# VH-VL binders against Exosome complex component CSL4 homolog (exos-1): the designs that were tried, part 29

Target 1, 208 residues: Exosome complex component CSL4 homolog (exos-1), of Caenorhabditis elegans (q9xxd2)
Amino acid sequence: MLAETLVAPGDKVLDAIGEYRMGKGLYEANRRIFASVAGFVNVYGFRDKSDNLVQVIEVRRSEDQLDNELLPFHGAIVTAKVMAVGLRFAKCDIISIGDKVYKKRFSALLPKKKLRPLEPELSEPFKNFVRPNDYILAKVCEDAEIKDKFVLSIAEDELGVVLCRGRFGEPMQKVDWNTVVSTRTGKTEPRKMAKVPQKCTLPTQSVA
Below, E stands for the ipSAE of ESMFold2; O stands for the ipSAE of OpenDDE; V2 stands for 0.75 times the mean of E and O plus 0.25 times the DockQ between their complexes.

## First folded at step 14 (VH-VL; framework fv_dalutrafusp)

Design j4 (from j1 with light chain Y32F; at its last look DockQ between E and O 0.48; V2 from the best seeds 0.72)
Fold by ESMFold2, look of step 14:
Structure j4 (fold): chain C 208 residues (1-208), chain A 120 residues (1-120), chain B 107 residues (1-107)
Amino acid sequence: as target 1 above (208 residues)
Amino acid sequence: EVQLVQSGAEVKKPGESLKISCKASGYSFTSYWIGWVRQMPGKGLEWMGIIYPRESETNYAGKFKDQVTISADKSISTAYLQWSSLKASDTAMYYCARFYENYYSYFDYWGQGTLVTVSS
Amino acid sequence: DIQMTQSPSSLSASVGDRVTITCRASQDISSFLNWYQQKPGKAPKLLIYAASSLQSGVPSRFSGSGSGTDFTFTISSLQPEDIATYYCQQEYETPYTFGQGTKVEIK
C-alpha cells in the first residue's frame, strides 16, 4: 500500500502525479515523483464545496505534526474573514478549506479586480462587494504581482459573502444576491452574496 | 537604493499657484502608492492623500479634497502636489512617502520634505 | 474618519527610564496600527507595523502591543538618541490618520 510506505531521499514514489496534489517532501524529475526526505508516504483528502474529493500526497516525518495540514492551493475553495478593506485589496484571513477548519489563519489578499468576472475598470466602491468582518467563500488563485501572500477571488457566482453583520454588530439578512438588510435598522447594504448550499456555511471555529 | 527627492523650498504669496514634486528612483514607480503628508509648524503629521501611478488612482482625506491636486508622471517617475490658490494657512512642511500596500501597509521611504511658506 | 488619540502629548524622562505611550482609536481597527519616529528636522521613520512587529533595523528596546482600540508603544530603556516625536497611524480605513504625536525629551 502506497500510504505509510517508508521512503528515503531519491526513492521513486510515483511514475506521475496523476490526480494527486503534490505535497511536501517530494520533487519531480523527468515527470516522475521522488522523495526529497526520509519519512512515510502520507495521502490525505477532503471534500470541497462541490463534494469533490481532493487528495494530497506527501512524505512526512513523524515529528512534523505542525506541517500535516493541507495548505491552501491554487483552485481551492476556502472560507475567509475580511479583516479590513484597503486601497487595492481586501485583507483576509483564510479560516478553512472545504470542510476542514484550519488550526491557524493564513493571510490573504482579495484584489479589487477579483470581485467580478468581467474585470473592466471597476467603478463601484469596494464596500458594495465586501466589508470588514464579512465571511466569504473564495477561490485561491494566482496573481502576477502578488507572490508573498495567498490571493483570493470571489468573481464566480458561487463565491462571495456567506455571513455578515451590520455596523452595530447586528445580523444581516439576504434580500437577494447583491443586497442584505439590517435586522436592526431595516436599511439595505450592497454585498456580493455567494450562491452556496447551506452546509457550506461558516466553520464553527470562526464563530467561537 | 530607494530614494524620494523633493523639490526645493518655496516662498509664495496668498493666491498664487504652486506645484511641488517628488522624484522617485531605485524601484518600480508604478508598483507603489505615493502619499503626501502635511506637517504645519509645530504640529503633527496629517495624511493628505495618495496616488497609485499605474492607474492615476487617487484617494484624498476629506479636508484636502478640492484643496489640492495629487498627480503623477510615470515617464519621469515623479509625483506632484499642487495648489491652484495658496492660503497663508498652507504654510507647512510637505512630505512625500512611498506606501507599501500588502496585508499590512505603511510608509516605508520618505522624501526629505518641501517647506512651503505663504506670507502676506 | 477614525480619530487616533495619543497620551501623553509630551513627556520628559531620564536616560534608562521605561517610557510608555498609548494610542486609542475611535473604533476597532484590529491590529492595523503603525508607529513612526520623527527626530527634530527630519522625516518620519517607521518603527513598528501590525501593532507589534518591529521594522528591520529597529532596536529591540522599542516594542508595541494592543489590538482593537487600545495600543501601547514602549521604550524599555530610553537612550539619548530616542529624543523625538512618536506618532501612531491607523491603516484600517482611509484617510489613514495619525495620532497627534507624543514628544519625548530627556530630563
Scores: ipSAE 0.762, ipTM 0.885, lowest interface PAE 0.9, mean pLDDT 86
Fold by OpenDDE, look of step 14:
Structure j4 (fold): chain C 208 residues (1-208), chain A 120 residues (1-120), chain B 107 residues (1-107)
Amino acid sequence: as target 1 above (208 residues)
Amino acid sequence: EVQLVQSGAEVKKPGESLKISCKASGYSFTSYWIGWVRQMPGKGLEWMGIIYPRESETNYAGKFKDQVTISADKSISTAYLQWSSLKASDTAMYYCARFYENYYSYFDYWGQGTLVTVSS
Amino acid sequence: DIQMTQSPSSLSASVGDRVTITCRASQDISSFLNWYQQKPGKAPKLLIYAASSLQSGVPSRFSGSGSGTDFTFTISSLQPEDIATYYCQQEYETPYTFGQGTKVEIK
């Protein structure tokens, strides 16, 4: 049932628009319909001026504040896992907000320009900040260039890596706010560590 | 319609320089990457490198680093691949392709290819 | 660099047959894998992205599955127009390496 399906920006809603009219919260790309906002798929019908039944498909936010809190929102601090590091973006999965784990993972992008307040170097800027499989505290933010995914920032000092593992899967220990050390090899690696006062508890299910 | 049109086939001698082109149309040239892929005769696809025309940012595979130069002219929506000194081993088909970068990334549109033949 | 290994290198099957190609990554690449089709004398064409998502306009007989290190490309019913070489490609990290390709022929 398309109705009441929770979607995130960039999620495919329909393979084709079909008999539906596209409502709010959706966009078309390559003849497919995608969500432009986080919310629930809603289908409603009305009769047009010619008395034809028109069905509209849209994505809308829940009227229930509790439901909305279960979705990433602008300004929220979330825990995300870095899944991969691309050219312009780190690819991340949003896992939780605070101590509340989302029902599903939300795809997000961490742009180069959101790694630090200053403009990052063009060449391999992620190497000094985050690596795949790192868990990060990040702020959900808006980016004019990215409209179809959640956007994350770790530019603030309080944001950054909270958990990281070495190449052998060993735990890395924080040396300072910019450096971690392998518990296995003793080698140091650069990371932008979040300046959090105490133990950030990661959801236990994520460390499989 | 998105199109990538590459320059014509080239026949060169070892030591000669070469610059081949890939003209893009039907989309915002500065919003996508352009990658170059080599295919030697009877062989598979090799990722060479990629350019983001908006910022002229490039990334090369190690094998091709310093062996070729990838560039772009935004004013005419054209990407380039060039050699300063060709080798016989550079004989191959070269493809340009648009690279869409998002959470998932891929080459969604390809040029028709440029055959480069280097022989003495 | 991440190495992508396809199996088999070549295969021959009959029209209507189920064809399966495997791609193995040298490390965990999650679902960041694409499949391309290259017909003889033509440029490659994107068929599948994100390991299992069909590109627009691609016939439903094509499918992909897998995550981590092991991936599978399937043609449910081989058609004459499917004669091509198929390539997997990882987009997990640069360089975005390709598999060596699998040549599919019809008996």
Scores: ipSAE 0.840, ipTM 0.954, lowest interface PAE 0.5, mean pLDDT 91
ESMFold2 (binder alone), look of step 14: mean pLDDT 95; pTM 0.955

Design ko (from i1 with heavy chain W33S D101S Y103S, light chain Y92S Y96S; at its last look DockQ between E and O 0.02; V2 from the best seeds 0.00; counts 0 for: pae O 6.1 > 2, placed apart)
Fold by OpenDDE, look of step 14:
Structure ko (fold): chain C 208 residues (1-208), chain A 120 residues (1-120), chain B 107 residues (1-107)
Amino acid sequence: as target 1 above (208 residues)
Amino acid sequence: EVQLVQSGAEVKKPGESLKISCKASGYSFTSYSIGWVRQMPGKGLEWMGIIYPRESETNYAGKFKDQVTISADKSISTAYLQWSSLKASDTAMYYCARFYSNSYSYFDYWGQGTLVTVSS
Amino acid sequence: DIQMTQSPSSLSASVGDRVTITCRASQDISSYLNWYQQKPGKAPKLLIYAASSLQSGVPSRFSGSGSGTDFTFTISSLQPEDIATYYCQQESETPSTFGQGTKVEIK
């Protein structure tokens, strides 16, 4: 039942990791395994150098769906990676649209006015919300002034950061909806976290 | 294949400076941190510190803070450990290791070690 | 700093024997514990991570268990090539710390 199951960020995939090795697109919270990205649950096995059977569980796009040419649309929930942060907007790449993960990326902008309603003006408007390399759950919005890129919003409480790593590449843990803590240093950082059970862990290459 | 190759053994005198290297290959150097571990003769392993090459950020154990400097050159996928002034007590084997970090963290690949001998 | 205490410091067993090493943390480290093997004159090698997960390429005779403060490393059937010093390591907090090691020898 696990294989080919469609999941969205925050969806529980396993009650426990069990005999599986955790692959990409997943994070652990309270010993449970959740999807960090939209996609399909995939389980694959291989024999290691000692002839031990290793099974890896991951979330990815199906190979049969690689030709899907669907585009982001207004109102869609997407997973995006923050690529850069400026004064007016953050540059993002859309990775998935709903439950569909794309190989190609869609360029998007996250304006500072779409971070949270009634936020004060800051010299670093994004510092308390998102950082480069963060993965966010966002809604696609329309903006008449922006035509060349999609516009994202994380203003809703259910939207925000779903994955983030610290300066040492370590996973960050959610303290509350506005704060994460480094598992390495114990230092806290501000982030607008999506209201889903989550630890901020980026997908990394599984040891094969 | 992931490999960490360290520089050769060093024989030094107290007060001398030293910089040893750890060259990484077989993976994206900036995607993983590199740690340094000390092992004094006949003793156990000691975590010294870690560097994340992507951000050039470092973290040290308190015991080694300001005693050594950890650095990296991304252009050649090499991490460094250096002393400004060696002491006899710095005599040890030094290992670099790749730091894997996801839900859990560990050193999955190790260099062969660099023996540093400091004697008058 | 979190203190890691291994027991025993050394042991000698026969080929085929079950070997058990324990590691105790000074505070709760959840499952953030790794086990390494270091053969004489060689670099350490990762065997177990996350307290009980077997690293790729490691023989199935090696296993780990435990959570919180008490952990166990087991070799189900000791082989001649298993002569080494074994170390536990916590990755719950910085700085990471190792146990003092357990030297395993063959009788």
Scores: ipSAE 0.021, ipTM 0.568, lowest interface PAE 6.1, mean pLDDT 86
Fold by ESMFold2, look of step 14:
Structure ko (fold): chain C 208 residues (1-208), chain A 120 residues (1-120), chain B 107 residues (1-107)
Amino acid sequence: as target 1 above (208 residues)
Amino acid sequence: EVQLVQSGAEVKKPGESLKISCKASGYSFTSYSIGWVRQMPGKGLEWMGIIYPRESETNYAGKFKDQVTISADKSISTAYLQWSSLKASDTAMYYCARFYSNSYSYFDYWGQGTLVTVSS
Amino acid sequence: DIQMTQSPSSLSASVGDRVTITCRASQDISSYLNWYQQKPGKAPKLLIYAASSLQSGVPSRFSGSGSGTDFTFTISSLQPEDIATYYCQQESETPSTFGQGTKVEIK
């Protein structure tokens, strides 16, 4: 990971700027990129007015690092919370990337076509796959028709629901790849479960 | 051959209840959702809501939520649209239609319509 | 709710003419747009789904295009049996919504 690397003034950061936009704390010499200050290498991104994902590389002092987190990027595996489900898509908040919890949440869409790898024969409601308040392991992807928002997929077997609760707020236990069971009622509910649970970082929620 | 056959025309007074039906045949009833579409006299089409018969899951347009009830009876492959208390503004043609809803969604087969008249 | 605006509200054309109807969404709906035909006194009939995909059994003179907010429905050569009102429908968000309709008549 290039991010989190401690550098001193004069340390080489990159052999070439490549696809990054040069941010603060860097300078170019001999076609290479060097740190101009002491600090940590940080990479962050944003969407510009033309909906292009722009990634910026910079060097920040230790106290500044957390303001410029790595933006979710295409192909990244993230943990997201399902906020609402509709007919066409679910609204989600991206909570973490890998083992790093974001200081803020990023809004994303989970389109119905990204719930499974192939077009099914049956017409199914969104709730057979995910429900509000589920936590999912998802891949950030691109969609030709959705350009101004983060788009998620859980189509791959390793992606899907990792934590969920039933209609009474009770813990649900995974039965298999498409079924959970209520620890309170013993009744089952469908979900698209992650096949192999990966380590994911979830925010600790205080109960009040 | 997919068919949706709706119940006959109704003439009602304000305040009366009504339940109209849509009987499906020619396909597995639980494999698709059924939607209801209103067409007021001389007006266009309005999406009212849908039901997934297998799950009994419904989705309503906001203006129709709590104004009507969409239901289904899987044992007789029939969907229903119900009012507990009709209003004169409920006068319209009501269509049921088979609704495919996955990557893309659409109404592919339609019933003949049920004319509901609420007057005086 | 997503508002769908069709243009024109009505039109008259001769047999063989190219007819174009537009549909504009109040927000980006990607390609989640359908076109229906409703002949007088009859139930609607699906012609096109996903903006441009022709439904089985629909003549090839019907076509659709567009994405985002602006969509076009075209009859390449108007036939007498095409007298109808045409509706666009977005399926991007719940509730699904229809355009107000475009009445097509033969001169």
Scores: ipSAE 0.295, ipTM 0.650, lowest interface PAE 3.8, mean pLDDT 84
ESMFold2 (binder alone), look of step 14: mean pLDDT 94; pTM 0.956

## First folded at step 15 (VH-VL; framework fv_dalutrafusp)

Design r1 (from j3 with light chain T94L; at its last look DockQ between E and O 0.47; V2 from the best seeds 0.72)
Fold by ESMFold2, look of step 15:
Structure r1 (fold): chain C 208 residues (1-208), chain A 120 residues (1-120), chain B 107 residues (1-107)
Amino acid sequence: as target 1 above (208 residues)
Amino acid sequence: EVQLVQSGAEVKKPGESLKISCKASGYSFTSYWIGWVRQMPGKGLEWMGIIYPGDSDTNYAGKFKDQVTISADKSISTAYLQWSSLKASDTAMYYCARFYENYYSYFDYWGQGTLVTVSS
Amino acid sequence: DIQMTQSPSSLSASVGDRVTITCRASQDISSYLNWYQQKPGKAPKLLIYAASSLQSGVPSRFSGSGSGTDFTFTISSLQPEDIATYYCQQEYELPYTFGQGTKVEIK
């Protein structure tokens, strides 16, 4: 499995869709979003015709696999899992590119200097941005010093944490773009959340 | 050839200061972490802390924070471990080691060790 | 801090024996585990990283396995030069703690 968050048909995935595009494996009822199939929750991004980043939430079956000969390329938007947080790098596995899930994970590094547009202060801990077992939306980039691994950036506002669990495996709820809260303990944790790009407001759907 | 050469053994009294050194050669000193590892007599290895000489970023294990100072001098490719006031419990072998950080990370080269003895 | 517990603390075996050392982490550390060898009077030396990958120049009689919390280090055929203390170290989360060590002696 590429993602740890397993859902069954009928499980609630979101309280509201917000600015996400609803992907496959989901349905809406009573303004809430539910899984329509068994699988794993995933968030991915793509750039539309106007070069705006669009974020999609979906439920993936484990059977959806991409031929891994299509390597991640610089500039690509990928979904990655944070495996561990080191001194200058977070250690990540790239699991998908756009809506396509790889059969093999690709090792990647997320440098501290790629967490925000301007390099974070030396005293600011990595844990304020990402933590192990987070899923992030990231851009593959080039690096002059790192040649043997893919290099990721979450510096753009639309990139960052899209799914996370607490230390007991519990879901974390977004409080704001810099904070999540444990559904088990009620304690907050800082994160750099991937912000949903602003779009034209659509009218609310009628209900009867 | 990567080498880490540490300063010689020290015999000190409680309350004295001490600064031991680790001189690096054979690689770009500012591009790798240097860590310090303590081994008390007859005991195992303890991770003390680490410095990135390029920008002097440091990280300490909690038990060593405020007990020692880790520093580096880029101009002579040398890292240091220092105490402002030694205690008898500081008697140990101290190793410096280069830390390779990538997707998998480890100490790949070690100094020969510096024995510090603090006695009455 | 993540606690690393090795077992046994010491062992004695004959030349040619298979030797197994275990290392247990206090939490899931994936495969972010290293094994070091420290011969008497010498600095430690890296043998294995990533739980199972042999460092360059390390004899193939050394191996490692495991992930999560339980890890195993094996010497397939003990040699006289393998007299040493062996340490596991996690590199999942700072501080990068070591196990207490396993002293290996020839009977």
Scores: ipSAE 0.760, ipTM 0.888, lowest interface PAE 1.0, mean pLDDT 86
Fold by OpenDDE, look of step 15:
Structure r1 (fold): chain C 208 residues (1-208), chain A 120 residues (1-120), chain B 107 residues (1-107)
Amino acid sequence: as target 1 above (208 residues)
Amino acid sequence: EVQLVQSGAEVKKPGESLKISCKASGYSFTSYWIGWVRQMPGKGLEWMGIIYPGDSDTNYAGKFKDQVTISADKSISTAYLQWSSLKASDTAMYYCARFYENYYSYFDYWGQGTLVTVSS
Amino acid sequence: DIQMTQSPSSLSASVGDRVTITCRASQDISSYLNWYQQKPGKAPKLLIYAASSLQSGVPSRFSGSGSGTDFTFTISSLQPEDIATYYCQQEYELPYTFGQGTKVEIK
């Protein structure tokens, strides 16, 4: 059932519009329906002027304030897991805000330009900042070029890596704000470490 | 409609230089990556490298680094792959493809390919 | 570099048969895997992205599953037009790499 499903920007809601009328919080691309906002899928029906039953599908905020608090918002500090490092973006899953765990992992992008205040080098800029399986404190921000995903920034000194995992899943320890060391090999690696101690929530399972 | 049209087949001798092209249309050329993929005769696909025409950011696979040059001219929405000195082993089909980068990334549109034959 | 290993390298099946191709990554790549179809003499075509998401316009008989290191591509009912070589491709990290391909033929 689509109803009350938590969705994030860019999430596919329907393969096709079908019998539904498209309401707010959705957009169509390639005949598929996607969420344009974070919220819950809602389906409601009404009778039109011809007494035909019309079903509308939309994405809206919950009437429950607690549910709404589990949605990322602009300016929020969140904990995210770096899933992969691409060309222009690190691919991240937002997992919590403060000590509140999201019911859903929200897909997010961390652009190169959001790694530090100054523009990074074009070639492999992420290697010195974040790696896959790192957990980061990041700020949710807006990017004019990215409309279908949450955008993260770790440019501020207080933001960055809070927990590192090595290539083999071993924990890495902070040496300084720019360096970590593998507990397995003793090899050091560059990381942008968060400079402000903050609690991180690391859920093992998402609540469906 | 998104289209990638590549230059025609090339027959060259070892030691010769070559530049093949991939002209893009139907989308914002500077907003997507263009990748090059090699396919040797009867073999699989090999990722060679990729360029972002918006800022000319370029990445190569190690095997192809310094062996080829990838470039783009955004004024005419065209990407290029070039060799300074061809080898017989460069004989292959070369594909350009648009690379969509997001949370998930993929090659969604491909050129028709350019056959390059290098023989004495 | 991440190595992608497909199995089998080739297969022959009858029209209507279920066809399964596997792809194994040398390391965990989460769901960052794509599947392409290349028909003889043609350019590759994207079929599946994000391990299991069907590309728009692609028939529903095609599907993908898996995460981590092991992935599966399935044709639920093989059709004559499905004669092609299929490739997996990881987009987890640079350089992006392809499997060696699986040639699918009809008996």
Scores: ipSAE 0.840, ipTM 0.950, lowest interface PAE 0.5, mean pLDDT 91
ESMFold2 (binder alone), look of step 15: mean pLDDT 94; pTM 0.953

Design r2 (from j3 with light chain Q27E; at its last look DockQ between E and O 0.43; V2 from the best seeds 0.71)
Fold by ESMFold2, look of step 15:
Structure r2 (fold): chain C 208 residues (1-208), chain A 120 residues (1-120), chain B 107 residues (1-107)
Amino acid sequence: as target 1 above (208 residues)
Amino acid sequence: EVQLVQSGAEVKKPGESLKISCKASGYSFTSYWIGWVRQMPGKGLEWMGIIYPGDSDTNYAGKFKDQVTISADKSISTAYLQWSSLKASDTAMYYCARFYENYYSYFDYWGQGTLVTVSS
Amino acid sequence: DIQMTQSPSSLSASVGDRVTITCRASEDISSYLNWYQQKPGKAPKLLIYAASSLQSGVPSRFSGSGSGTDFTFTISSLQPEDIATYYCQQEYETPYTFGQGTKVEIK
C-alpha cells in the first residue's frame, strides 16, 4: 500500500521518480526519492491545458486533508482504492479529488463496461484490469442504471492503476501498460496501468 | 412480489440427463443474477455458479465447472441447471436465488428448492 | 478459493441466552461478509450483509461484527423461532463460498 502509506522524513518513497512528477513533501538523493516531511503518500492526476494527463506523487501532511465539504462531481478526476472485485463491478472507495484528500471515503462502483473504451466488453476476467488494494486514477461519470452510488471509469488510456500491491502486500512495479511485477517474487500480473500521455522524446528502443 | 418457483422433485438413475428450472416473477429478470446453491443431505450450502440473464454471462465454482450447465431463457423468465450424466453423488437439494449486486452483494430471494435423488 | 470456517459446528442454548457464532476467512475479505439463516425444511434467508448491516425486517436481536478475517454473529436473546442453521458467506471474490454452518438448537 504505497498510497496512504505513513512516512517520516528520510523514508524512501520510490527507487526512481519514473513517470511521475515530483510533488510536495519529496526530495531526490542518490537518484532515489525520499519524504521531506511526515505524512501520507498520495498520487493524483489532472489534465493540463494541452489535455495531457499529468500524474503527481507527493507526501501530504494529515492536517492538509480536505474536510468532506466538496463532493465528487461528474467529470472529476479522482483517486480511488479498489476494495473488492465483484461480477459486474469493482467496489471502490474514492479517497481524493485532484490534490485534495478526503477525510471520509465515498463508495463507488467501477462497471466492467467502463474498463475500456466504447467497444463490446471482452470475456477477459476483471482481474486482468484491477485487483483489490489497487489505487486507481478514475473519472467520475453518470450511469443510466446506477443512481445510488458514484460511478467511475478508467476507460481512457490515461486512467487506471497508479499504485498496486501483490498478494503478499508487497510493492509492485510497472513493466509495461498491461503488466506489473512483484518486488518480492518476480512474478508478473496483468493490470490496466494508467498511461502517461505521449510526449516528445527520442524514439524508444526495444531489445528483442 | 419477487418470486422464484422451482420445478418439482426428481428421482433419476445414474447416467440420465436432467434439467431443472427456476421461474422468476415480480422483477426485471434480465437485470439480476440468478445463482444456484447445492445442499447435500445433512450438509451445508455450496455456491455452484451464477448467470446474468441479460447477456448469459456465467461464473462457476471450480468443482462444478464442466459438471453442470447453468442457462436462462429470458423470453419466459426462467433459469436452468442441467446435467448431461447424473451421478449418485448429485443427490441433493438445489436452490436458485436472486443475487443483488452493488457495493455490497447478497442473495435476497430464494426458490423453494428442488430435491434431486439419483439412485441405482 | 477462500475457505470460510464457522465455530462452533453446533450448539444448544436456552431461550433468552446470548448466542455467539464465529466465522473465519482464509484471507482478508474486508467487510464483504453475509449471514444467512436456514430454518428446518426451508430455504435460506439473509439476515446480515456487510458484516454488520441488518437486512430490512430482521429483528434487532441479531447482530454482526468484524472485518478482515474474523467475524462474529450474535443473537442477543435466543427465541424459539431462532432454531436454525446459520451460515456465513463471503462476497469478496468468486466463488462466493459459505461456511459449513452452525446448527442452533434449544434445550
Scores: ipSAE 0.765, ipTM 0.890, lowest interface PAE 0.9, mean pLDDT 86
Fold by OpenDDE, look of step 15:
Structure r2 (fold): chain C 208 residues (1-208), chain A 120 residues (1-120), chain B 107 residues (1-107)
Amino acid sequence: as target 1 above (208 residues)
Amino acid sequence: EVQLVQSGAEVKKPGESLKISCKASGYSFTSYWIGWVRQMPGKGLEWMGIIYPGDSDTNYAGKFKDQVTISADKSISTAYLQWSSLKASDTAMYYCARFYENYYSYFDYWGQGTLVTVSS
Amino acid sequence: DIQMTQSPSSLSASVGDRVTITCRASEDISSYLNWYQQKPGKAPKLLIYAASSLQSGVPSRFSGSGSGTDFTFTISSLQPEDIATYYCQQEYETPYTFGQGTKVEIK
């Protein structure tokens, strides 16, 4: 059942619109239906003017359920796991907001330009900031170029890596705000460490 | 409709220079990466490198670094792959492809390929 | 560089057969894996992205599964038009390396 499924921007909701009428919070691309907003999939029916039953599929924020999961919002500080480092973006999963752990991991992008206040160098800037399997404190922000995913920033000094994992999953230790060391090899690596201690929520199954 | 049209087949001698092209249409050229992939005769696909025409950011595989130059002219929506001095071992099919980068990334549209033959 | 190893290098099957190709990454690449089809004399075509997501317009007989280091590509019922070489490709980190390919033929 599609109903009550939590979705994020860019998530595929349907392979095809089928018998449904497309409601709010959705868009069509390549004949597939995607969420344009974060929320819950809702399906409702009504009788049209011709007394035909019409089913509408939409994405809405839960207003009536107190126990519903909070969704990431602009300006929110979240904990995210760096899943991969691409060319222009680090690929991240939002894990929690504050002490609230999400039931669903929300896909997010961390752009190069959001790593520090100044524009980073074009060539492989992520190597000095974040690596896969790192957990970061990040701010949810908007980007005009990215509309189908959450966008994260760690540009503020208080934001950055809070937990480091090595390439092979070994724990890393903080040396300073810009450096970590491998517990396995003793080799130091650059990281942008969060400077302000904040509570982070990490799922137990998040370790690769 | 998204299309990548590559320049025609090339027959060259060792030591000669070569520049092949990939003209893109049907989308915003500056908003997607263009990658180059080599396929030697009877062999598999090899990722060579990639360029973002919007800012000319370029990334090369180590094997191809300093061996080829990838460039783009956004005014005519064209990407280029060039050699300063060809070798016989450069004989291959070369494909350009649009690279979509997001949470997941992939080559979704490909050129028809340019056959480059280098022989004495 | 991340090495992608496909198995088998080639296979021959009958029309209607289930075909399975495996791809192993030298490192954990999560779900950042794509599958391409290359028919003889043609450019590659994207079939699967994100390890298991079917590209638009691709027949449902094609599927992908797996995560981490081990991935599987499946043709549920092999058709004559499926004669091609199939490649996995990781997009976890640059360089975005391909597997060596699996040539699929019809008996």
Scores: ipSAE 0.837, ipTM 0.951, lowest interface PAE 0.5, mean pLDDT 91
ESMFold2 (binder alone), look of step 15: mean pLDDT 94; pTM 0.951

